VHH binders against p49116. Designs and how they scored, part 58

Target 1, 238 residues: p49116
Amino acid sequence: EGPLLSDTHVTFKLTMPSPMPEYLNVHYICESASRLLFLSMHWARSIPAFQALGQDCNTSLVRACWNELFTLGLAQCAQVMSLSTILAAIVNHLQNSIQEDKLSGDRIKQVMEHIWKLQEFCNSMAKLDIDGYEYAYLKAIVLFSPDHPGLTSTSQIEKFQEKAQMELQDYVQKTYSEDTYRLARILVRLPALRLMSSNITEELFFTGLIGNVSIDSIIPYILKMETAEYNGQITGAS
Below, E stands for the ipSAE of ESMFold2; O stands for the ipSAE of OpenDDE; V2 stands for 0.75 times the mean of E and O plus 0.25 times the DockQ between their complexes.

## First folded at step 5 (VHH)

Design r53 (framework vhh_7qbe_3)
Fold by ESMFold2-Fast, scan of step 5:
Structure r53 (fold): chain B 238 residues (1-238), chain A 119 residues (1-119)
Amino acid sequence: as target 1 above (238 residues)
Amino acid sequence: QLQLVESGGGLVQAGGSLRLSCTASGSDYAMGWFRQGPGKEREFVASISSSGGYTYYADSVKGRFTISRDNAKNTLYLQMNSLKSEDTAVYYCAATKWGRYLSTDYDYWGKGTRVTVSS
């Protein structure tokens, strides 16, 4: 028993590559995004309830929700990442691509709409002033989603999601006791995460990835890493 | 299916320099150098991202070794300066889909090139 998350699961500190280049490039953006992805997966793997589901379920679960976890991480770490600056650099690159006739206007429109949705999500979270405990529980709610196609152990996953929801409710009601509708305002933001395409997220943030390999194809490798390897990847050079 | 071929190994005196090369049959991999000395375990030396924008070094070689790559030639380099007797080892080129530090993360390996540093 005990709580789903401990105080150690509230700590979520992204270490950015340094120094920041004068002009942002796809390699810096990819390294920054990769560190956030590694931090997010290390966070998930550290949860005892997640470990209890077993390796195959863990892999399937993270493959299904990595984009939601990553997007919550972008919102939580928006300031340390200078996310607005990164998104501006991506927009400039896209505008140059249409000028050089390298991408269709329809594709650029689709990607720009994704950037707009991402900006709206991050702005809504900032406006709500979501704290570290709230982010931890929101990440747990999306991680323990029993409704993804192809999942096994859905009953146990659903129990963990319900526990996350109950603990978030308890926290919000105790901490923000005079804001009766705060929990509802927070929870109605979560469906927007599923409207964001993982393929477009890969195009925006992981263009510097090697060999056109998808994130879900590398997830099993990241989840197998020893704790020291995770720490090495998210803090930089050995 | 990816093939890695190391070259540039040899005998060099302490304080000397040597440059290792590794030619890959494909592109878009994060790559690294590992070494195994006499009677020692395999250890990480240096790695480089697929773009070449990020490099990582073992503490024992920082400031002495430089990793670089030429993506147009699918070639990885390790410039070794101020060589010490402790640098004597077989040096292996390795490649993976993701930038990492541990040998277990690397999917493709060369056969190695021997470096001997004399007193």
Scores: ipSAE 0.000, ipTM 0.125, lowest interface PAE 17.4, mean pLDDT 83

Design r54 (framework vhh_7qbe_3)
Fold by ESMFold2-Fast, scan of step 5:
Structure r54 (fold): chain B 238 residues (1-238), chain A 119 residues (1-119)
Amino acid sequence: as target 1 above (238 residues)
Amino acid sequence: QLQLVESGGGLVQAGGSLRLSCTASGSDYAMGWFRQGPGKEREFVASISSSGGYTYYADSVKGRFTISRDNAKNTLYLQMNSLKSEDTAVYYCAAGKWGRYLSTDYDYWGKGTRVTVSS
């Protein structure tokens, strides 16, 4: 059949809340992160192969990989988000919490290690100068992961992942033909995404959600949203 | 011990043209141009493979700038047309075995040549 991804799947434009507050706050960080999460899920739901797997499989896949998709999105949109500024503000708050004895040292250590891993991941992607096509295929590879516990239809998911890998290889060989090892350098970065704790990601970026609702619990509702309603949320329309 | 020597910078009016040159006492290197404007980080402009068969451009210069090389003369060129005030920068020549878009992929750098585009 035709390609897994089209040119429309390469476009990934995050619209930030405006204006940026004088002082970074939980609401601004949560709104920014939520827009990225919604953009990432809209990207996934627009893929015909993803749609073909059916609603239950779609929900299971995104529940399993949302943190990996979100982290790739953070790396891709790091400049637009001023991610370094957001992370610096979080680190400053954590350092003040240590001085005021508000948080346990073990918890602070876990969160700081997560932030350092995230910074290292984003820095490595920036150094590799990952382009929009490469990001789209990397997101497809993590989305169509057949190896998450509890998944059904794993053979079909595996076929789509293999197709994503083949199309990435074709793209990189054609576009970066003189750089024989580029694909290998890109792919060895992916396992690091699974070392990122989804619980810590929720704490850092989604603390402003009402009732401290888990991302896992809202995924089915986001995937069922009407296109117009979704577009309003990712563009910040009214 | 490869040395890169840049030339061709200067003051030019908006809409004008300049040609930058870089001489490398070379062998088989990929080569590129990077620039750093006032108050900005160093950014990619254009690169060319060792054979000259592949060229790469930043979106901001695509259609206006042309990178080329003369391997017999060990010289890299950047033809800059339709110059804009935002093109004002120090332009750096770079050489590396596999250089493309990333400054870290280049092993040798020139000292830079200043281009000022007046309004």
Scores: ipSAE 0.000, ipTM 0.085, lowest interface PAE 19.6, mean pLDDT 82

Design r55 (framework vhh_7qbe_3)
Fold by ESMFold2-Fast, scan of step 5:
Structure r55 (fold): chain B 238 residues (1-238), chain A 119 residues (1-119)
Amino acid sequence: as target 1 above (238 residues)
Amino acid sequence: QLQLVESGGGLVQAGGSLRLSCTASGSDYAMGWFRQGPGKEREFVASISSSGGYTYYADSVKGRFTISRDNAKNTLYLQMNSLKSEDTAVYYCAADRWGRYLSTDYDYWGKGTRVTVSS
């Protein structure tokens, strides 16, 4: 009926914990990542089409795609997060762990490969100068992915994804009329998101979560958060 | 709130060159230069994307003006070569919060710097 996304869905502002410590620690990284994850899920909740799918479908959909949404969020917020500094610190820690024999070489290799894929993705998005509207539509395309195993309402999800693709095309053609191939350059970046392991993302960014909770287990909780509780999580105000 | 401050304007002879600067209190914005000549509407001159990877120019300045930026210094530049009397205007720095370097409506504006080209 109306557009899939409104101007309110373009707003995506991450508030970082302040100040950044001189020596990066798991608590700072986890708090920063948690704020981005909560912001990403709150963004998804605000979409009327998403709400219309119902609670069970919403939970299943976000469980399937949270890593892709989170990674797009990392790329979009890379500068405000000083993501390159965070990743450099993680790489340095992993290199020292190899020398000190604290982690298996196979595990370290998997994590390093994940970091390289993440850096490549974020660098490609930065080089393309993806704007706020383009990020909103890319997140919507990822969110409304009908092809994850175990999803219900796949026909309706596919229709919302097609609507996101159509609206992105209309936006890019209108805004970047002089750049005929911009849309193609943007869309070919998306398949790389599926190559990144959610388990490794969780290990890198969410190790500081208390109670040995997994991201999968907290998704239903985050999706049900009251606005005041959500604001406390993303700003640290309490 | 973003602050934009232009500098580098002045008097120059036709055929000469000037470099304008705009210092911003923040980065991550698509930015552009606009100008308003005596008795004219404000018109677009040039724009640059947040990273500097994409630029766009008005036909009247293509090949003569070059837009660039230094994000480490939060500074935007406009190198103006082969200046003409028609380039006489107040030059304004502008920024778009969503990174849209082809935007028709910019969110933030400086107060302008005057360029006068004599013949």
Scores: ipSAE 0.012, ipTM 0.527, lowest interface PAE 8.8, mean pLDDT 86

Design r56 (framework vhh_7qbe_3; at its last look DockQ between E and O 0.72; V2 from the best seeds 0.00; counts 0 for: pae E 5.6 > 2)
Fold by ESMFold2, look of step 6:
Structure r56 (fold): chain B 238 residues (1-238), chain A 119 residues (1-119)
Amino acid sequence: as target 1 above (238 residues)
Amino acid sequence: QLQLVESGGGLVQAGGSLRLSCTASGSDYAMGWFRQGPGKEREFVASISSSGGYTYYADSVKGRFTISRDNAKNTLYLQMNSLKSEDTAVYYCAADQWGRYLSTDYDYWGKGTRVTVSS
């Protein structure tokens, strides 16, 4: 009962590692991505509807959608992160791997297609000037997706998604009343998130910090993390 | 915390032109210009989205004023042409942290720069 999200859920402030090295490296990229991941997980667990689903459901839900949340976070924070610079550095590393014969041609094609789709998604969101409220509702819609295999409580998850959709609709109609197609243009961007590969995201952004451990395996620990420890991970102060 | 610093105000003859600038500290925001004339309430002048792709103008300034931004310099501009005596005001730069370019409830405000239009 009441609104699904409050103004505290609209706040999404990413703090970058400082200073930015003149020569971007795997550690800087991985720390930046890790801060975004922790910020995204903290955002999700702060939502009362998410809390109401219980710990096991929370873990299953985040395992299913973390890459979509992360990708929305990349788009929302693309300028603060200098994402285009990070992606260029990753492309340069891939080109070096081609020269050193360390990756197969099929893998390189998959990774480059992923980078291209990520750039296209972020550019399309920037062109629409998606605001902070719209991002919060879009993240809620992908978080409360009942369609992922293996979820329990899918009826309740579907109700929360419907509420997020209705709140987004009301917000867009009130704030952008003269743009009758804005809601539709925003919502049709969501299917592109399902094209993003969790495995490739891990390889692009998380290889240097997490090692061989998948994001799926650390999600229970992130969701249980105390707020003070969590804030240290987002700011790099811990 | 975002700081906004306006500049470019001054005295100008009716029919003349003036360009205001506002330098922002920190992240990009949806931004706008407001003004307050002598004995009047503060009123909306123009706004621009974070990317610069969407602009909106008060009816009283449409066709005469142009809002723009240079995100590489974190700077907002207001080009004011065909100035009239009623344009005399203190002009304020404002920013919305949520990127709402049609909002009139802005979070951050500059101290203002005075524009005086004489005949």
Scores: ipSAE 0.127, ipTM 0.609, lowest interface PAE 5.6, mean pLDDT 85
Fold by OpenDDE, look of step 6:
Structure r56 (fold): chain B 238 residues (1-238), chain A 119 residues (1-119)
Amino acid sequence: as target 1 above (238 residues)
Amino acid sequence: QLQLVESGGGLVQAGGSLRLSCTASGSDYAMGWFRQGPGKEREFVASISSSGGYTYYADSVKGRFTISRDNAKNTLYLQMNSLKSEDTAVYYCAADQWGRYLSTDYDYWGKGTRVTVSS
């Protein structure tokens, strides 16, 4: 009956691995991405409505939208992450693979287009100057998407999504009353998330760390991970 | 924590111009200018988004004041033209950690710089 999100859900602080190397290696990139993924998943887990769906539904929901949540996280944390530098490093690493003829021309094109789409999306979000509250609501809208195949409790998920949308609307109306079309400008960015391939995202950001293990397979473990354990990992990894 | 330091205040004649600066230790914040005149409450003057793409002004300063920022220099500016006696105030720089260029609850504040407009 209360709001879907509270002020506690607005905080989204990513801690980068330290120290930052002079040359961004695959390990640093993967570690950074993993931290963002964990942060995103634990953010979702912190939402009471998310918990109310039950473990099975929660897992399915996150499996369906983790790439979108991750991408929104990239946009939100682009400055802290030095995302442009990370993406440039990824491209450089790919160039090495290209030189070794490990990838087909079509695959190279596909991957490069994906990187371009990521950059474009993040740039578009930066241009809109999306604030922390708006990001929180956008992530909630993405999280509680009922249109993914195989989901249970779709009616409840839809209700939560509607609630997120309404709260975002109220927030934008209240905060940006003089910006008449801000809500529309923000929401129209969401379809771009569906253009992103989860497989390519996984390959670019996670393969170097998790190897042949899929994000889908580790999501249940991430969701069950203790917050203290996660926090310990990010503080201890300095 | 973010530190904000205002500068550029001083005495100016009515109709004159003045440019205020605010140095910030970071550039990822929405920022704004406020002012407090003698015997008055602190009031909003202008705000600017993190990237500088959005600006907002109080009606009392529209057309006369321009807010801008140089993120490479971590500096916020307020160009004040056609100054009036009513513009006399201590001007404060403020920053919002959530990036709200229309924030009602700024997290960081400068100590202020005094602007006096003589009639």
Scores: ipSAE 0.793, ipTM 0.907, lowest interface PAE 0.6, mean pLDDT 92
Fold by ESMFold2-Fast, scan of step 5:
Structure r56 (fold): chain B 238 residues (1-238), chain A 119 residues (1-119)
Amino acid sequence: as target 1 above (238 residues)
Amino acid sequence: QLQLVESGGGLVQAGGSLRLSCTASGSDYAMGWFRQGPGKEREFVASISSSGGYTYYADSVKGRFTISRDNAKNTLYLQMNSLKSEDTAVYYCAADQWGRYLSTDYDYWGKGTRVTVSS
């Protein structure tokens, strides 16, 4: 039995590509995002409860929730990523595309609304000063979501989600005993993750992927990597 | 490796004011001030979250002390007003690597700065 997460699952350290170019480009943004995605998948893969569900279930879970995990990772790593600078560069590129009539106004509006929602989410998490333990448990809650279509072993997944929720509650009540409403303030932020389009996230952050492969298609490959090979990926692609 | 360096301690008369500073070699930490008076155990004084959005104070210093931070300078401050003789202590800066501003167990500690309040 034991706890769902150990102290090793609280550590979440992103190493950015260096040096940062003077003008941000698709390749730098894609490499940065890929490192965060690989770190997030490595984090999930290291959880014993996740491993116990088996390969097919693991693949289905990560395919269903990778955008939620990635967005939580963006919020947690916003400062080290200089996320505001990356988003500003994306916005500038989109405004130039309007001026040059390269994209439809309706599509640009959808993407700008997504960026605004992402900024609002990251700002709300920053204002709450979510700690490393809280981020680890929030990621576990979204990872072990039993309500995605097509999942098998939903009873086991629900058990692990409930365990994550209970351990987060115990943690917050013990650590932030003087802040009675902290847990409620944190949990009401989670539904916003489901409002963020994985297709738009993929377009904004992963456009530089070689061969126009989808995140959905690479997930099984990443989850099957040996530890040494996986560590090579999270320290930099190729 | 995170290092914390306190400064600003000294001798001050009761009713006076003093400002302590703590410079950190890194950022993104929840931080706090602790003190240890002569013949007493170390006690909590004040803490601040990584962004500065949340602060917490020991009852003994509420209304007299103000904790603040300048994240651009990686510097933590403690503004001490209406000082009392019982505020005499060595003041320690502490940081929590996980961002827990209400933690009872901080990971990194400075060597302390001495504050003496004359009666």
Scores: ipSAE 0.485, ipTM 0.809, lowest interface PAE 2.2, mean pLDDT 88
ESMFold2 (binder alone), look of step 6: mean pLDDT 84; pTM 0.859

Design r57 (framework vhh_7qbe_3)
Fold by ESMFold2-Fast, scan of step 5:
Structure r57 (fold): chain B 238 residues (1-238), chain A 119 residues (1-119)
Amino acid sequence: as target 1 above (238 residues)
Amino acid sequence: QLQLVESGGGLVQAGGSLRLSCTASGSDYAMGWFRQGPGKEREFVASISSSGGYTYYADSVKGRFTISRDNAKNTLYLQMNSLKSEDTAVYYCAADSWGRYLSTDYDYWGKGTRVTVSS
């Protein structure tokens, strides 16, 4: 049947909490991150190929790749989130804590390394000027990853990943016909996503998660949300 | 000086549940649970913000343990479900005076409460 993704899957609109506080805090960072996570999971559940895999497979797949999807979402929405401002505030806090001997040196190194990896990834994507179609297909490639431990229906997942790769190639070749090496530059960025620690992502962005629940516990709930419930989450209290 | 007193430890069979408590002499601290098993280094288990609105868990306990607090009672809780032999450890309550959400380097520590999970 038709293409893996439709034009509706290219649209990825993050609505930020308003107003932005005078001093960045865990509440604002967590609310912003939660909206991006909800948007990312709703994006995934809207793909017919994803729905066809069944609820159990969908849950296992998203649990395995949510950090990769979230990181791609951070890069795609970096400007609307003022991500550079958020990361600068976190870095400043860590540096001040080092000067006051308040934080563990080993923990600071882990967190700083993660922030630097994240900044480098987002900067590389920005320099390549990755467009909405390219982001949609990159997200599909990481979503339909058949190589995570414990997955079932791996042959179907692999076929959907191959379809995503083929459709990305077709798009890039048509749209950026003068840049014969663009696809290669884009694809070599993907392995870096698997070097990102999901635990450190949770610490940086999700320590204020509503109801004191973990990402693992909310994934099945988000994937089962009715459209109206989902829309309430991504638009927040506004 | 902040004082932390753990309670609720004991012997429990694998697959069982146990709830640990930590009573603090004050509030407004970010708090956490750490554990040290026989012959092992101390490891992080879970943390909670001063308001109770933010929690973080070690991967080894996610989905099995729940951290919570009652600020009116100055009490921190760790609800442990689906216990495994590997959860056998002395569990320590810790508090951070600065409310640091990125830190596992805590200022105040309790004396610990022993949890033994039989296989």
Scores: ipSAE 0.000, ipTM 0.100, lowest interface PAE 22.6, mean pLDDT 82

Design r58 (framework vhh_7qbe_3)
Fold by ESMFold2-Fast, scan of step 5:
Structure r58 (fold): chain B 238 residues (1-238), chain A 119 residues (1-119)
Amino acid sequence: as target 1 above (238 residues)
Amino acid sequence: QLQLVESGGGLVQAGGSLRLSCTASGSDYAMGWFRQGPGKEREFVASISSSGGYTYYADSVKGRFTISRDNAKNTLYLQMNSLKSEDTAVYYCAADTWGRYLSTDYDYWGKGTRVTVSS
């Protein structure tokens, strides 16, 4: 059987909102994050194996792993997003909220720990010099996770994950043949994605969403979007 | 979109040294140097990963040439030592948008800079 991913699945190009405001605000950050989320969902939808699982299973998978996919996307697109600048703006805004005693000490600790974990993850991926093929397969490994509660077709999901792992191994061994431990260094980074709270990611990046809708509630709608409607979301066009 | 501009080419005597530079309008790409000699096909010279952590060299230049990059300046370098007449070529800077430093199919190319090695 053919490969899980084709060269079209390696292409992952984020288009940032324009113009950039003089001062970063929640709406610009939310628009940037929303474009990345929609690009990530479109990427997943384009995989034949993903579509083969059926719509109910597809929705359940993405609901379970969107935060992991989003975080991998943040790491992959860190430079085009100027992610360090965005995180600095979030931290500055958060410090002002802390000074006003509007958050409990426990919540402040959780949010700051989340930001540190995100920075550490993105820095580790940058230091490892993860390429486009490696990111595509890491996203596929995360997407085809059979261990989330409530999933159907678990054996098929596991087979797709194993296929992603095998194809990543083949790629890394051929491309980085002199770096014996590269694959191991890459794979040990993945568990950290599950330590980061999707609720905190949502609060940091998606507070600007109209109607205070949750990401979990909009995922089924994103996955069912018509191509023209989807393109409007990722490019800001009608 | 992405623009690559090479500089540093010129005339140099055999056994001499020369450093080529390539300025890019962006970073986060795997980058490489290729060359095309008179009446020859374009050939691979050296490549470097987006962070600079991995490098790869053609056997003909291994030990003589060093590829490096300064991502803060969006600049790629090729330090050429112990130059031979066979190194005479137009040198091209190239970028791979998929980040694969062992790619043979690069997406963006500069216009080239000429290097002539006299005996």
Scores: ipSAE 0.012, ipTM 0.509, lowest interface PAE 9.3, mean pLDDT 85

Design r59 (framework vhh_7qbe_3)
Fold by ESMFold2-Fast, scan of step 5:
Structure r59 (fold): chain B 238 residues (1-238), chain A 119 residues (1-119)
Amino acid sequence: as target 1 above (238 residues)
Amino acid sequence: QLQLVESGGGLVQAGGSLRLSCTASGSDYAMGWFRQGPGKEREFVASISSSGGYTYYADSVKGRFTISRDNAKNTLYLQMNSLKSEDTAVYYCAADYWGRYLSTDYDYWGKGTRVTVSS
């Protein structure tokens, strides 16, 4: 049985829209986020184990975990995205909405708590200095989660998750041999991803989507996308 | 807080052209044009992002109308060509802080400028 992931799955290169506008707006944020989402889904669909589960299972898995994958991608690409600048712009928009009584205080509180959790997660990953191999295996662990409601083939999914965990352990023990508890410190970060609301993620990063389109509705389309069409999306080719 | 002032409306002959302008007190908003004809509900016409990089048009105006903006002047434009009697309406300038394109999501509205297209 070969490895779950190859060196090609470690490469995760986000191409940002250019130029960055002087004032950040929801369209720039949405285009940046969409490119990251497309990159994340293309990454998942390139894994042979993922392909082996079949189209229906693939769709169900990504619908269940896209927010976790996206959040890991935000942490991994935080510098490339200037994520701190994007989050500051979102906070400024929310503060103006409070002053103008456009949104309820409870809703704004929920959104601000989500931003705080996101910042804490990204900061914890940066502090741990998570490398590209570690990110690839963490993404694989959340992708192959057998415990989401409505999933079929749960035994196969669990096997792939365990394989991801074993290969991450082997990598960390070999690469960071002097840090006995590094793996434990990394893995305890993962439960926080499930506390993040996918609905709030959509509101923060995907509000600029034209028309009445949800992430749930576009997932099957992205997963069926041909390589050339996918490359057009991530490079911004019209 | 944000003020939107439309101008450029008037009487124009069918097949003619007219350019509407909207001056805003700020420029970091997505902006759009909406219209309301006699006895009709308000409908979307066109929208543009704060940077001007993204535009969207209603099917009824595609190929005839062009939305543009000059951020240095805080001014939004709607160039209307090949006007039809069906284009007769009060045209409203609107701005959305989040950059949303739906009419129900727009936060600020001007008072409107009337366009009448004669045959």
Scores: ipSAE 0.000, ipTM 0.138, lowest interface PAE 13.3, mean pLDDT 82

